# Ledger of designs, part 23: VH-VL binders against o97563

Target 1, 195 residues: o97563
Amino acid sequence: CSCAPAHPQQHVCHSALAIRAKISSEKVVPASTDPADPQKMIRYEIKQIKMFKGFEKVNDIQYIYTPFDSSLCGVKLEANSQKRYLLTGQILSDGKVFVHLCNYIEPWENLSFLQRESLNHHYHLNCGCQITTCYAVPCTISAPNECLWTDWLLERKLYGYQAQHYVCMKHVDGSCSWYQGRLPLRKEFVDIIQP
Below, E stands for the ipSAE of ESMFold2; O stands for the ipSAE of OpenDDE; V2 stands for 0.75 times the mean of E and O plus 0.25 times the DockQ between their complexes.

## First folded at step 18 (VH-VL; framework fv_tixagevimab)

Design p5 (at its last look DockQ between E and O 0.55; V2 from the best seeds 0.72)
Fold by ESMFold2, look of step 18:
Structure p5 (fold): chain C 195 residues (1-195), chain A 117 residues (1-117), chain B 109 residues (1-109)
Amino acid sequence: as target 1 above (195 residues)
Amino acid sequence: QMQLVQSGPEVKKPGTSVKVSCKASGFTFTSSAVQWVRQARGQRLEWIGWIIVDLGNTNYAQKFQERVTITRDMSTSTAYMELSSLRSEDTAVYYCARYDEGAFDYWGQGTMVTVSS
Amino acid sequence: EIVLTQSPGTLSLSPGERATLSCRASQSVDSYYLAWYQQKPGQAPRLLIYGASSRATGIPDRFSGSGSGTDFTLTISRLEPEDFAVYYCQQYYLSYPYTFGQGTKVEIK
């Protein structure tokens, strides 16, 4: 299973829903009604604690679905537990809620202060900003509404310091910059002169 | 059960310091913030400052900036507020309160600090 | 500094009546960062409303909050004997310090 990198804000902005939930139970079910289709899904029964995004399409989610096979990006969640999860995912055409390994899925207890606040108030309000992944030097913005995501470049990991402690926020003039906590908004740039 | 338990009452002489503790239990301390607020008898609540626990960032009201230090100990889930150069007008009940997800939802019981000569 | 001005200072009412408490900010406040508290003598403040309009856990639905910008309102639809207390608004928006209003005392007429 191979996933394109995305900042948590991008995951929230591009997902149909984002919720906090506990997992009550799990059941392996057929992926379709076609008896010739050997594919299976895991259906998780959940107890929704809070919805951060998706209330215009669904209010209270009882079941979520993921591929059974990890090679198809299935997600293993701890069932029958007090463990709380942040779940992001899609709503399929038949109304089923679908999640997979490439969504942003974290134990709630692992989220930082700013991630918890941003799920409630910042991520979904700033989807007009673009977050661009920096893979290598040089890396510069190409538009005023762009924040450069440098966790990969600086820390060599998907969810580094910017993913944990920054949100890309829009200014009144339409430009965007990284915001940390309650500090004034500012732009952050990586400028490297080629040798 | 989520709670904040503060240290006991203090009687202090002018010019000295006081350090009030606020011990958290029943919630993820490291993902929260803690504010400190005081209330003199018959007066409004007055914000002193706060700490964002995971980053350790502190912010103070300007009037306290030179006299207050807010800290935390993540291993004991405890926040501290130290106020120096005490004056009689610092006599108040001092509260800590936990912030998470847009709300200051849990408050300590309060610590009476009395400054008299 | 954002100044919060509450009115009235004292509200004398009987049980069963509707109470309307006002909190006016000296500049615009994002509603997400506006809260209301109840405080009784010798007790810590108790959160009633956060995000200007969301009830905290365990708060009866007779308490409601509304408003945006500079004008915020706490409404108690039908006063109970236990509701006679002092009420404060707080803002924690953008710039420091965070501030409280001076309070509205709701007392028995």
Scores: ipSAE 0.678, ipTM 0.859, lowest interface PAE 1.5, mean pLDDT 89
Fold by OpenDDE, look of step 18:
Structure p5 (fold): chain C 195 residues (1-195), chain A 117 residues (1-117), chain B 109 residues (1-109)
Amino acid sequence: as target 1 above (195 residues)
Amino acid sequence: QMQLVQSGPEVKKPGTSVKVSCKASGFTFTSSAVQWVRQARGQRLEWIGWIIVDLGNTNYAQKFQERVTITRDMSTSTAYMELSSLRSEDTAVYYCARYDEGAFDYWGQGTMVTVSS
Amino acid sequence: EIVLTQSPGTLSLSPGERATLSCRASQSVDSYYLAWYQQKPGQAPRLLIYGASSRATGIPDRFSGSGSGTDFTLTISRLEPEDFAVYYCQQYYLSYPYTFGQGTKVEIK
């Protein structure tokens, strides 16, 4: 399983839902009702603590599904634990909530101040912005509503300083730029880091 | 159990400084912010300033801009408020409170600071 | 700064009665950043309502918050003996300082 790195904001925007939850239990289940289908899934029973996105689609999530095999981007979560997760995922056609390794899934305790704030107030309001991952130089914007994400380029890690402390905010003119979460309530313009 | 435990009462002379501590437990300190508020006897709550813990960014009320310093030690999950050039008018109970997801939901027990000649 | 003006200054009521407290802001405040606190003598403030209308954990449902823009209200549907205290509103919106109202004292009639 290989996933393209994406900023947490981008993950939230591209996901059908975002929730904070505990994992109660896990069970291996068939991937389908077809007896001829040998594929399996892990069904996690969850206790939803809070929903940040997906209100219009689902209200109370009891189960989430992930591929059994890690090669298929299955996610292993700690069941029967007090550990809280931020879970992002999709809703399948049959109504099941589906999560995989390429979704933004993070222990809640690992989230930064801004990330926690942004889940409630920033990310979903700025999905009109495109966050582009910079892999090499030169890396330039192609549209005014684009923010360049340079964590991978500069830090060579999946989630660096920008992922933790920046939000790509949309201006009234439709352009986007990075804002640092120095003040949760203020839009402080930060110049785009140019590689 | 989430809680903030503040340092004990202080008695200071005018012109000196006081540093109050606020130790957090039961939650992820680094993902929070901490505000400091004071209250003189029989008076309203007065906002002093706050700090975003993981970034260390601070903002102060204009009234205290020149005399207050708010800091944090992430290794000990402790926030600090230092007020210098103390005056009798600074006599008050000082509170810390943690911020999480739009709310200052947990408060310290308060620290009485008395400034007297 | 954003000035929060609470009214009335003192509210004298009997147990069982409805209490309505007002907090008016000098300028518009995002509801997400408006909170209400209860403070009893010798104690630290206790969060009652955040986001103008969300009850904090452990807060009885007799407490409710409402409002938007410049006008916010804390309602105690039926006063209990333990509810007689001073109530403060706070805004922590765009402007510093994150001001408090001057407080409303709810006292027993």
Scores: ipSAE 0.879, ipTM 0.930, lowest interface PAE 0.5, mean pLDDT 94
ESMFold2 (binder alone), look of step 18: mean pLDDT 93; pTM 0.950

## First folded at step 19 (VH-VL; framework fv_tixagevimab)

Design ko1 (at its last look DockQ between E and O 0.03; V2 from the best seeds 0.00; counts 0 for: pae E 2.9 > 2, placed apart)
Fold by OpenDDE, look of step 19:
Structure ko1 (fold): chain C 195 residues (1-195), chain A 117 residues (1-117), chain B 109 residues (1-109)
Amino acid sequence: as target 1 above (195 residues)
Amino acid sequence: QMQLVQSGPEVKKPGTSVKVSCKASGFTFTSSAVQWVRQARGQRLEWIGWIIVSLGNTYYAQKFQERVTITRDMSTSTAYMELSSLRSEDTAVYYCARSDSGAFDYWGQGTMVTVSS
Amino acid sequence: EIVLTQSPGTLSLSPGERATLSCRASQSVDSYSLAWYQQKPGQAPRLLIYGASSRATGIPDRFSGSGSGTDFTLTISRLEPEDFAVYYCQQYYLSPPYTFGQGTKVEIK
C-alpha cells in the first residue's frame, strides 16, 4: 500500500469524517455478505470522543471498518487501550465508516497543539484552499488559493514543521496563506522560489 | 489523572517580582498550551497570557506585556509565570490552565500572590 | 480584542428551576471557540462547555450550551444545589487574547 503524501488539512478536507476516538475492540468480519467473497475486514468498535467533521452525515460512530490485509491498506489500531486516535475516513454506501492506511490516522498524543486546535477550528473551514505538496524545485503556486507544502523538500520527512505548525487559511479575497497560530490576517508565504 | 499543580502562596513587596510554577502531569505537556489567569478577590477572571508549549511562543495581554514573562520547561513539564514590578493591584489568585485543543479543560489549584508594603 | 459581556450579572433562582445565562461577544466568534466555566468559591474554574455546545467530560446533562455568532447561551435545565456558582464564558477564537466575560453569579433565591 502506497499513499500520496498530504498535509493533515488536506486529509481532513478529503475525508468524510474526522473523529477522536478510543478503540474498544476488534473483530474480523466478512467484507461482504457474498459467500463467494473471501475478503475480510477488521471491524473496530470505537468510543467516539469528539467529531471534527462529518456531523451532517453520521452522529455517533460505533464501528469503523478497515481491510484485513495491510496489502489492501488495512490499518492496525490498538484495541482495548486508553490510546486515543485521530481517525479520518470515508462513509461507504451502506453507511459503514471506512478507514485505511492512506487516511490520516494518528495517535492523538502525536498531534501538535496546532493540529489539535486546527481540527476544531481551522481545517474543515479552509477546504477551499489547495495545499500542494512540493516534490521538487522550483515549486510555485498556480493560483492564489494555493499553499505550498515543503516539508518533504526541506526536511525529507512526511510531517514536518508545516504539517505540525501551520494551517493554510483562506482569506476574504480568496487567497490562501499559511497560518501558524498568531495573527490570522498575517500571510506567511512559504515559497521555495523567492523572488 | 490529568492535573496541574501550582506553587505555593507568595507574599511580595511592591516593586519586586514573583514567579509562579505550574507542573503538569497525566497528559502530554508538549502538545498543550498553557494560559495564565488571575482573579482578585471577588473579581472576574482576568486573562494574562499563554504559551504554546511545543514552540515556546507566547502572547500577553496588553495590560501585562511589559511585566509578565511566561515560560515552560518541557523536561519537567512545568510552566512558569513571572510578574515583575508588582503592585498592590496584583494581589490575586493566579491560575494556570492547559488546553488540549482550544478550551482549557484542566486548571491548577491557584496560587495566591499578595503584594503588600 | 473580543469583549464578552455576560448577562445577567446575578441570577437568583431556586433549586429545580431553569437557568439561562447569556454571553455576548463584541464580534462574531465561531461556534467552536466559546467555552463556559463554572467556579465555586475558593476553587479554580471548571470547564463545562467547549465549542459553544459540547459538554466537557463528566459534566451533567443538565448543562447545555448553544449559540453562534455573537450570542451564546448556557442553560442549566434544573438547578441543583451544587450549581450555585459563578459562571464565565471565554472565547478562544483565532488569536489571543482569550478574554473572559465578567461572569454571572447564580445564587439561591
Scores: ipSAE 0.615, ipTM 0.855, lowest interface PAE 0.9, mean pLDDT 93
Fold by ESMFold2, look of step 19:
Structure ko1 (fold): chain C 195 residues (1-195), chain A 117 residues (1-117), chain B 109 residues (1-109)
Amino acid sequence: as target 1 above (195 residues)
Amino acid sequence: QMQLVQSGPEVKKPGTSVKVSCKASGFTFTSSAVQWVRQARGQRLEWIGWIIVSLGNTYYAQKFQERVTITRDMSTSTAYMELSSLRSEDTAVYYCARSDSGAFDYWGQGTMVTVSS
Amino acid sequence: EIVLTQSPGTLSLSPGERATLSCRASQSVDSYSLAWYQQKPGQAPRLLIYGASSRATGIPDRFSGSGSGTDFTLTISRLEPEDFAVYYCQQYYLSPPYTFGQGTKVEIK
């Protein structure tokens, strides 16, 4: 299973849903009602604590689904614990909520304060920005609404300091830039240190 | 045998409503979503919306959001699509289709709805 | 909204020939979320291919699908008389809304 890197903001923007939940139980189920289809999923029963995105399409999520096989990007989550997760994923054509390893899935305790705040307010409001992963130099902005994501280049981490502490924010003129805090006032620029 | 059987053709005047039924048999209705799609003569297929049968949750394409209502009756394994404030542009064949995590594998026969003054 | 554009609009071929139909998405979709349907006059669409490349039950092996990202292809290796129809691609990526291409008509030359 291999995933293209994406900043947490991109994950939220490109997911159908984002929730905070605990996992109650798990069960292996068939992937479809077709008896000839040998695929299996893990069905996790969840206790939804909060939904950050997806309200208009589903609510009151009881179950999430993931491929049984980790080579198909299945996710193992700890059931019967107090562990809370941020889950991002998609809604299948029958309404099942589906998650996999390439989604943004983290223990809630691993999220920074900025990430937790941004799930409520900042990520989804700034999906008009492009975030481009820098793998090597040169790496330069090709559009005004672009932020360069440099965690891999500078820290050799999938989620480094920029992923944890920065939001790519869209300004009224359509340009985007990295910020560590609240969205700035229209006529003021808040200093931000970029990697 | 697995099938979706729709109600018969309708001829309607502008400004009225139409309600199309879609009765399922031969598969587990509660494990499915029912999709609604229309096609005007010579035109592409247009997705209208869906209902998640077990939950009753609906979602509609933006174009239809103000005029469409999709419901289901689990005791009769029947889904319904009602389109209000009909216009001549709503003349089309309306299909229901089943999905249970993938593509639309079973389709109703279609219901012709004609809107004419 | 993901727009699907099919090409060509019409494909005129003889029985026994190979047909190649293209579907281009306005943004990337994963390869597991693309389907192809066949539709004959007066009939509902019939599922041919799901997950970009998997044949639906009962579909002959002359039908095959391929592609990923934004570019997808339906191939009919040897056209039979019953294959002359309109073909639609469809995406079901992430969540609704779902969208269909405008269709490619495969007709007898």
Scores: ipSAE 0.422, ipTM 0.763, lowest interface PAE 2.9, mean pLDDT 87
ESMFold2 (binder alone), look of step 19: mean pLDDT 90; pTM 0.923

Design q1 (at its last look DockQ between E and O 0.49; V2 from the best seeds 0.71)
Fold by OpenDDE, look of step 19:
Structure q1 (fold): chain C 195 residues (1-195), chain A 117 residues (1-117), chain B 109 residues (1-109)
Amino acid sequence: as target 1 above (195 residues)
Amino acid sequence: QMQLVQSGPEVKKPGTSVKVSCKASGFTFTSSAVQWVRQARGQRLEWIGWIIVDLGRTYYAQKFQERVTITRDMSTSTAYMELSSLRSEDTAVYYCARYDEGAFDYWGQGTMVTVSS
Amino acid sequence: EIVLTQSPGTLSLSPGERATLSCRASQSVDSYYLAWYQQKPGQAPRLLIYGASSRATGIPDRFSGSGSGTDFTLTISRLEPEDFAVYYCQQYYLSPPYTFGQGTKVEIK
């Protein structure tokens, strides 16, 4: 399983839900009710702590599902612990909450100050911005509502300085720019030309 | 149990410096911010400054800009407030408070700083 | 800086009565960054309300916050003996300082 790098904001925006939760237990279950389907899923029973996105789609999430095999981007979470996770995912047609390796899933304790703030107040409000991953130079915006994400280019890692400390914010004129994590004080925007 | 434990009371002479510590426990210190507030006897709360822990970025009230230094040690989960060129007017109880998800929800017990000749 | 003005300065009430405390900002403040604190003599401030209207953990439901823009209110529906204290509002919306109001003392009549 391989995933395209994406900024946490983009992950949140492209997900149906974002929650903070503990994992209570895990169980291997069939992927479907079809006996002919050999596919398996891991069903995690969770304790939802907080929901950041998805209020209109689901109230309280008790279970999340992920592929059994890591080759299918299955996610392994620690059950029966006090560990909290940020979980992003989708809602399947049957109503099941689905998460996989390419979703933004992080231990809550690994989140930066800005990321925590942004989950509550910024990410879901700025989904009108497109965050584009820069893989090589030159890397330029194609529209004013675009922010260039350069962590991969500059740091060769998924979540670098911009992922941890910047938000792509939409202005009143429809343009977007990086907001530097100096919350909640004066908003400082980084020029989109700057990495 | 989340808590902030501050250092003990200080008695200082004018012109000297004081450094108050605020040790955090029970939460992820690195993902938080810490503000410092003081209160003279019978007076209102006065904001001094704050620090975003993971970045180490600080912001100070103009009144204290030239005399205060707020720092943090992430390895010990401790925030510090140092106030220099102490004056009698600096006599107050100094509080630290952690910021998480839009609120200063946990406060230290306070540190009494007395400045007298 | 944003100046927060609380009113009244002192509120004298009896147990069981309703207390309404005002906090007015010199300019508009995002409600997400407005908090109320209770402080008793010799103690540190205790968070009551954050985000203008959200009760902090462990805070009784008799405490409620409301308001937006420049006008914010803390309401204590029925005063308990332990509610007699000084109350402060704080904003942390814009540039430093994260200013406090001057406080409202709720005292027993």
Scores: ipSAE 0.878, ipTM 0.928, lowest interface PAE 0.5, mean pLDDT 94
Fold by ESMFold2, look of step 19:
Structure q1 (fold): chain C 195 residues (1-195), chain A 117 residues (1-117), chain B 109 residues (1-109)
Amino acid sequence: as target 1 above (195 residues)
Amino acid sequence: QMQLVQSGPEVKKPGTSVKVSCKASGFTFTSSAVQWVRQARGQRLEWIGWIIVDLGRTYYAQKFQERVTITRDMSTSTAYMELSSLRSEDTAVYYCARYDEGAFDYWGQGTMVTVSS
Amino acid sequence: EIVLTQSPGTLSLSPGERATLSCRASQSVDSYYLAWYQQKPGQAPRLLIYGASSRATGIPDRFSGSGSGTDFTLTISRLEPEDFAVYYCQQYYLSPPYTFGQGTKVEIK
């Protein structure tokens, strides 16, 4: 299983849904109705606590699916627990909510102040910004709406300080830049936040 | 269950300082922010400042900038507000409140600070 | 600094009546950063509405919030005896201070 790195903001922008949920139970099920298909899925029964994105497509999600086989990017979640998860994922053509190892999935308690704020107000408002991963120098912007994601370059981590505490924010002129924490907002950000 | 418990009432002399504590329980303190506000008798709520707990960053109203320090102790889940150079007009009830996900949803019970000779 | 002006200062009504409270900001406020509180004598403020229109946990549906930009409204559709209190709006947008309105007292007529 190989994943292209993506900033949490990109995960939210590119996913069909983002929710906070608990996992009630798990069950191994067939991947399809085709008897020639030997593939299996894990079906997790969930209790949805809050939806951050996906309102147009689903209301209350009861089940999520992931590959049974870890080589196909199946993800293991702790069932029958009080543990709360941030889950991002897609809706398959048959209507199943699908998650895998390459999605952004975290215990809710591990999220930072800015990540919690941004799930509610910032990430989805700034999907017009491009976030580009820096793996090595040189690493420079190629477009005005681009923020450079440097966690891999500086910290050798998939989700480092910039993933935890920065949002790529769109300005009135169409350019983007990193906004860290909750500093007093600059006047220019007022125009991109206010409808 | 989820609550903020503040330290008890204080009677202080002018020119001294006071440090009010605000102990959190029942929620994740490190991913919160905590504001401090005060209310003199018959007056509106007045914002003093706040701290973003995981970053340790503080922001103060200009009126208090020279006299207030807000801190936190993550091991005890406690926020503190210290106000120095006390005057009689600082007599008020001081509140802490927790911020998460767009809301100040939990408030402390208040700490009466009385400044008199 | 963003100044919040509440009106009316006092609203004298009977139980069962509809209360409409106004909060006007001196400049535009992103609705996400606007909240309403209830305060009774000797008590801490109680959150009613956040994000201009979202009810806090445990708040009855007779409380609703609306508005955007500079004009925000708290409505109590049918006053109950326990609703007679002082109500404050707060904004926490842009640079501090994150100010409160002066309050609207809702009292028994």
Scores: ipSAE 0.696, ipTM 0.861, lowest interface PAE 1.5, mean pLDDT 89
ESMFold2 (binder alone), look of step 19: mean pLDDT 93; pTM 0.948

Design q2 (at its last look DockQ between E and O 0.55; V2 from the best seeds 0.73)
Fold by OpenDDE, look of step 19:
Structure q2 (fold): chain C 195 residues (1-195), chain A 117 residues (1-117), chain B 109 residues (1-109)
Amino acid sequence: as target 1 above (195 residues)
Amino acid sequence: QMQLVQSGPEVKKPGTSVKVSCKASGFTFTSSAVQWVRQARGQRLEWIGWIIVDLGNTYYAQKFQERVTITRDMSTSTAYMELSSLRSEDTAVYYCARYDEGAFDYWGQGTMVTVSS
Amino acid sequence: EIVLTQSPGTLSLSPGERATLSCRASQSVDSYYLAWYQQKPGQAPRLLIYGASSRATGIPDRFSGSGSGTDFTLTISRLEPEDFAVYYCQQYYSTPPYTFGQGTKVEIK
């Protein structure tokens, strides 16, 4: 399983839900009710702590589902632990909450100050911005509402400085730009040239 | 249990410096911010400054900009406030408080700093 | 800086009565960044309300916060003996300093 790198903000915006939760237990279950379907899923029983996105779609999430096999991007979470996770995912047609390896899933303790703040206040409000991953030079915006994410290009890691400390924010005129998370309420313009 | 434990009381002479520590436990220190607040006897709370722990970025109230330094040690989950050129007016209880998700929800027990000749 | 003005300076009430405390900001403050604290003599401030209207963990439901823009209110529906203290509001919305109000003392009549 391979995933295209994406900024945490983009992950949140492209997900149906974002929650903080503990994992209570896990169980292997059939992927469908069809006996002919050999596919399996892991069903995690969770304790939802907080919801950041998805209020209008689901209330309290009790179970999340992921592919059984890692080859199918299944996610392994620590059950019966006090470990808290940020979980992003989708809601399937049958109402099941689905998560996989390409979703933004992180231990809560790994989140930066800005990321925590942004989950509550920034990410969901700026989904009108497109965050584009830069893989090579040149990398330029194609529209004013686009922010270029250069962590992969510059740091060759999934989540670098921009992922941890920047938010792509939408302006009144519809354009978007990076805001640095030095001070949560100081919206400092950061040019893509000055990541 | 989440808590902030501050260093003990200090008695200082004018012109000297004091460094107060604030040790965090029970939460992820690196993902938080810490503000420092002081309160003279019978007076209102006065904001000194704060630090975003993971970045180390600080902001100080103008009144203290020339005399205060707030730092943090992520390895020990400890925030520090150093105030130099102490004056009698600096006599107060100094508090640290952690910020998480829109709130300064946990406060240290306070450190009494007495500045006297 | 944003100046927070609390009123009244002192509120003298009896147990069981309703207390209404005001915090007015010199400019508009995002409710997300407005908090109320309780402080008893010899103790550190305790968070009561954050985000203008959200009760902190362990805070009794008799405490409630409301308001937006420049006007914020802390209400204690029925005063308990342990509620007699000084209350502060704080904003951390704009560029620091994250200022406090001057406090309202709720004292027993």
Scores: ipSAE 0.881, ipTM 0.930, lowest interface PAE 0.5, mean pLDDT 94
Fold by ESMFold2, look of step 19:
Structure q2 (fold): chain C 195 residues (1-195), chain A 117 residues (1-117), chain B 109 residues (1-109)
Amino acid sequence: as target 1 above (195 residues)
Amino acid sequence: QMQLVQSGPEVKKPGTSVKVSCKASGFTFTSSAVQWVRQARGQRLEWIGWIIVDLGNTYYAQKFQERVTITRDMSTSTAYMELSSLRSEDTAVYYCARYDEGAFDYWGQGTMVTVSS
Amino acid sequence: EIVLTQSPGTLSLSPGERATLSCRASQSVDSYYLAWYQQKPGQAPRLLIYGASSRATGIPDRFSGSGSGTDFTLTISRLEPEDFAVYYCQQYYSTPPYTFGQGTKVEIK
């Protein structure tokens, strides 16, 4: 399973839902009612704690589904524990909530201060911004609503300092820039992050 | 059970300093912020400053900037506020409160600091 | 800095009456960063409302908050004996300091 990189904000903006939940149990189920289809899924029973996005499509979620086979991007979640997860995912045509390895899925306790704040107030308000991954220099914006995601370039990490501590915020004039809220910007990121 | 427990009352002479502790239990300290607020008898709540725990960044009200230091110890889940060059006008109850997800939802019990000669 | 002005300073009412408390900001405040607290003598403030309108856990539904921009309101629909206290608003928008209003004392008539 291979995933295209996306900033946490992009994951929230592009997912149908984002929730905080515990995993109660798991069960292996057939992927369809077609007896000729040998595919399996894992159905996780969850206890939803909070919904950050998805209110218009679904109420309190009881089950989420993922492929059983890891080659199809199935995700393993710890069931029967007090572990809380941030889950992002999609709603399938039959109404099932679907998650996989390429969604943004994290133990809630691993999220930073700004990520928790942004799940509640910033990410969903700023989906009009574009986030572009920088792999090499030169890396420059091509539109005013664009923020350059530099974690890979500067730290060789998928989710580095910028993923953990920045949100790409839309201004009243329609332009976007990185914002760390009330936190000061680190100097080495300012020279690349702000055009 | 989620709590903020502050250190006990202090009686101090003018010109000295005081350090108040605020110990968190029952929630994730590292992903929160902690504000410090004081209240003199019969007065409004006065904001002193806060710390964003995971990054250690601090911000202080201008009135206190020369005399206050807010710190934290992540291994003990404890925030500290030190106020130096104490004056009688610093006599107040000092509160800590934790911030997460848009709310200051947990408040310490308060620490009385009395400054007299 | 953003100054919060509460009105009235004192509100004298009887149990069962409706209380309406005002908090006016000197400049616009994102309502996400506006909170209301109740404080009784010798106690820490108790969070009532955050995000201008969201009730904190365990707060009775007779408490409600509303408003945006510069004008915010706390309403207590039917006063109970335990509701006679001082009420503060706080803003924590953008850059510090994160100021409080001067308080509204709700007292028994």
Scores: ipSAE 0.696, ipTM 0.854, lowest interface PAE 1.3, mean pLDDT 89
ESMFold2 (binder alone), look of step 19: mean pLDDT 93; pTM 0.947

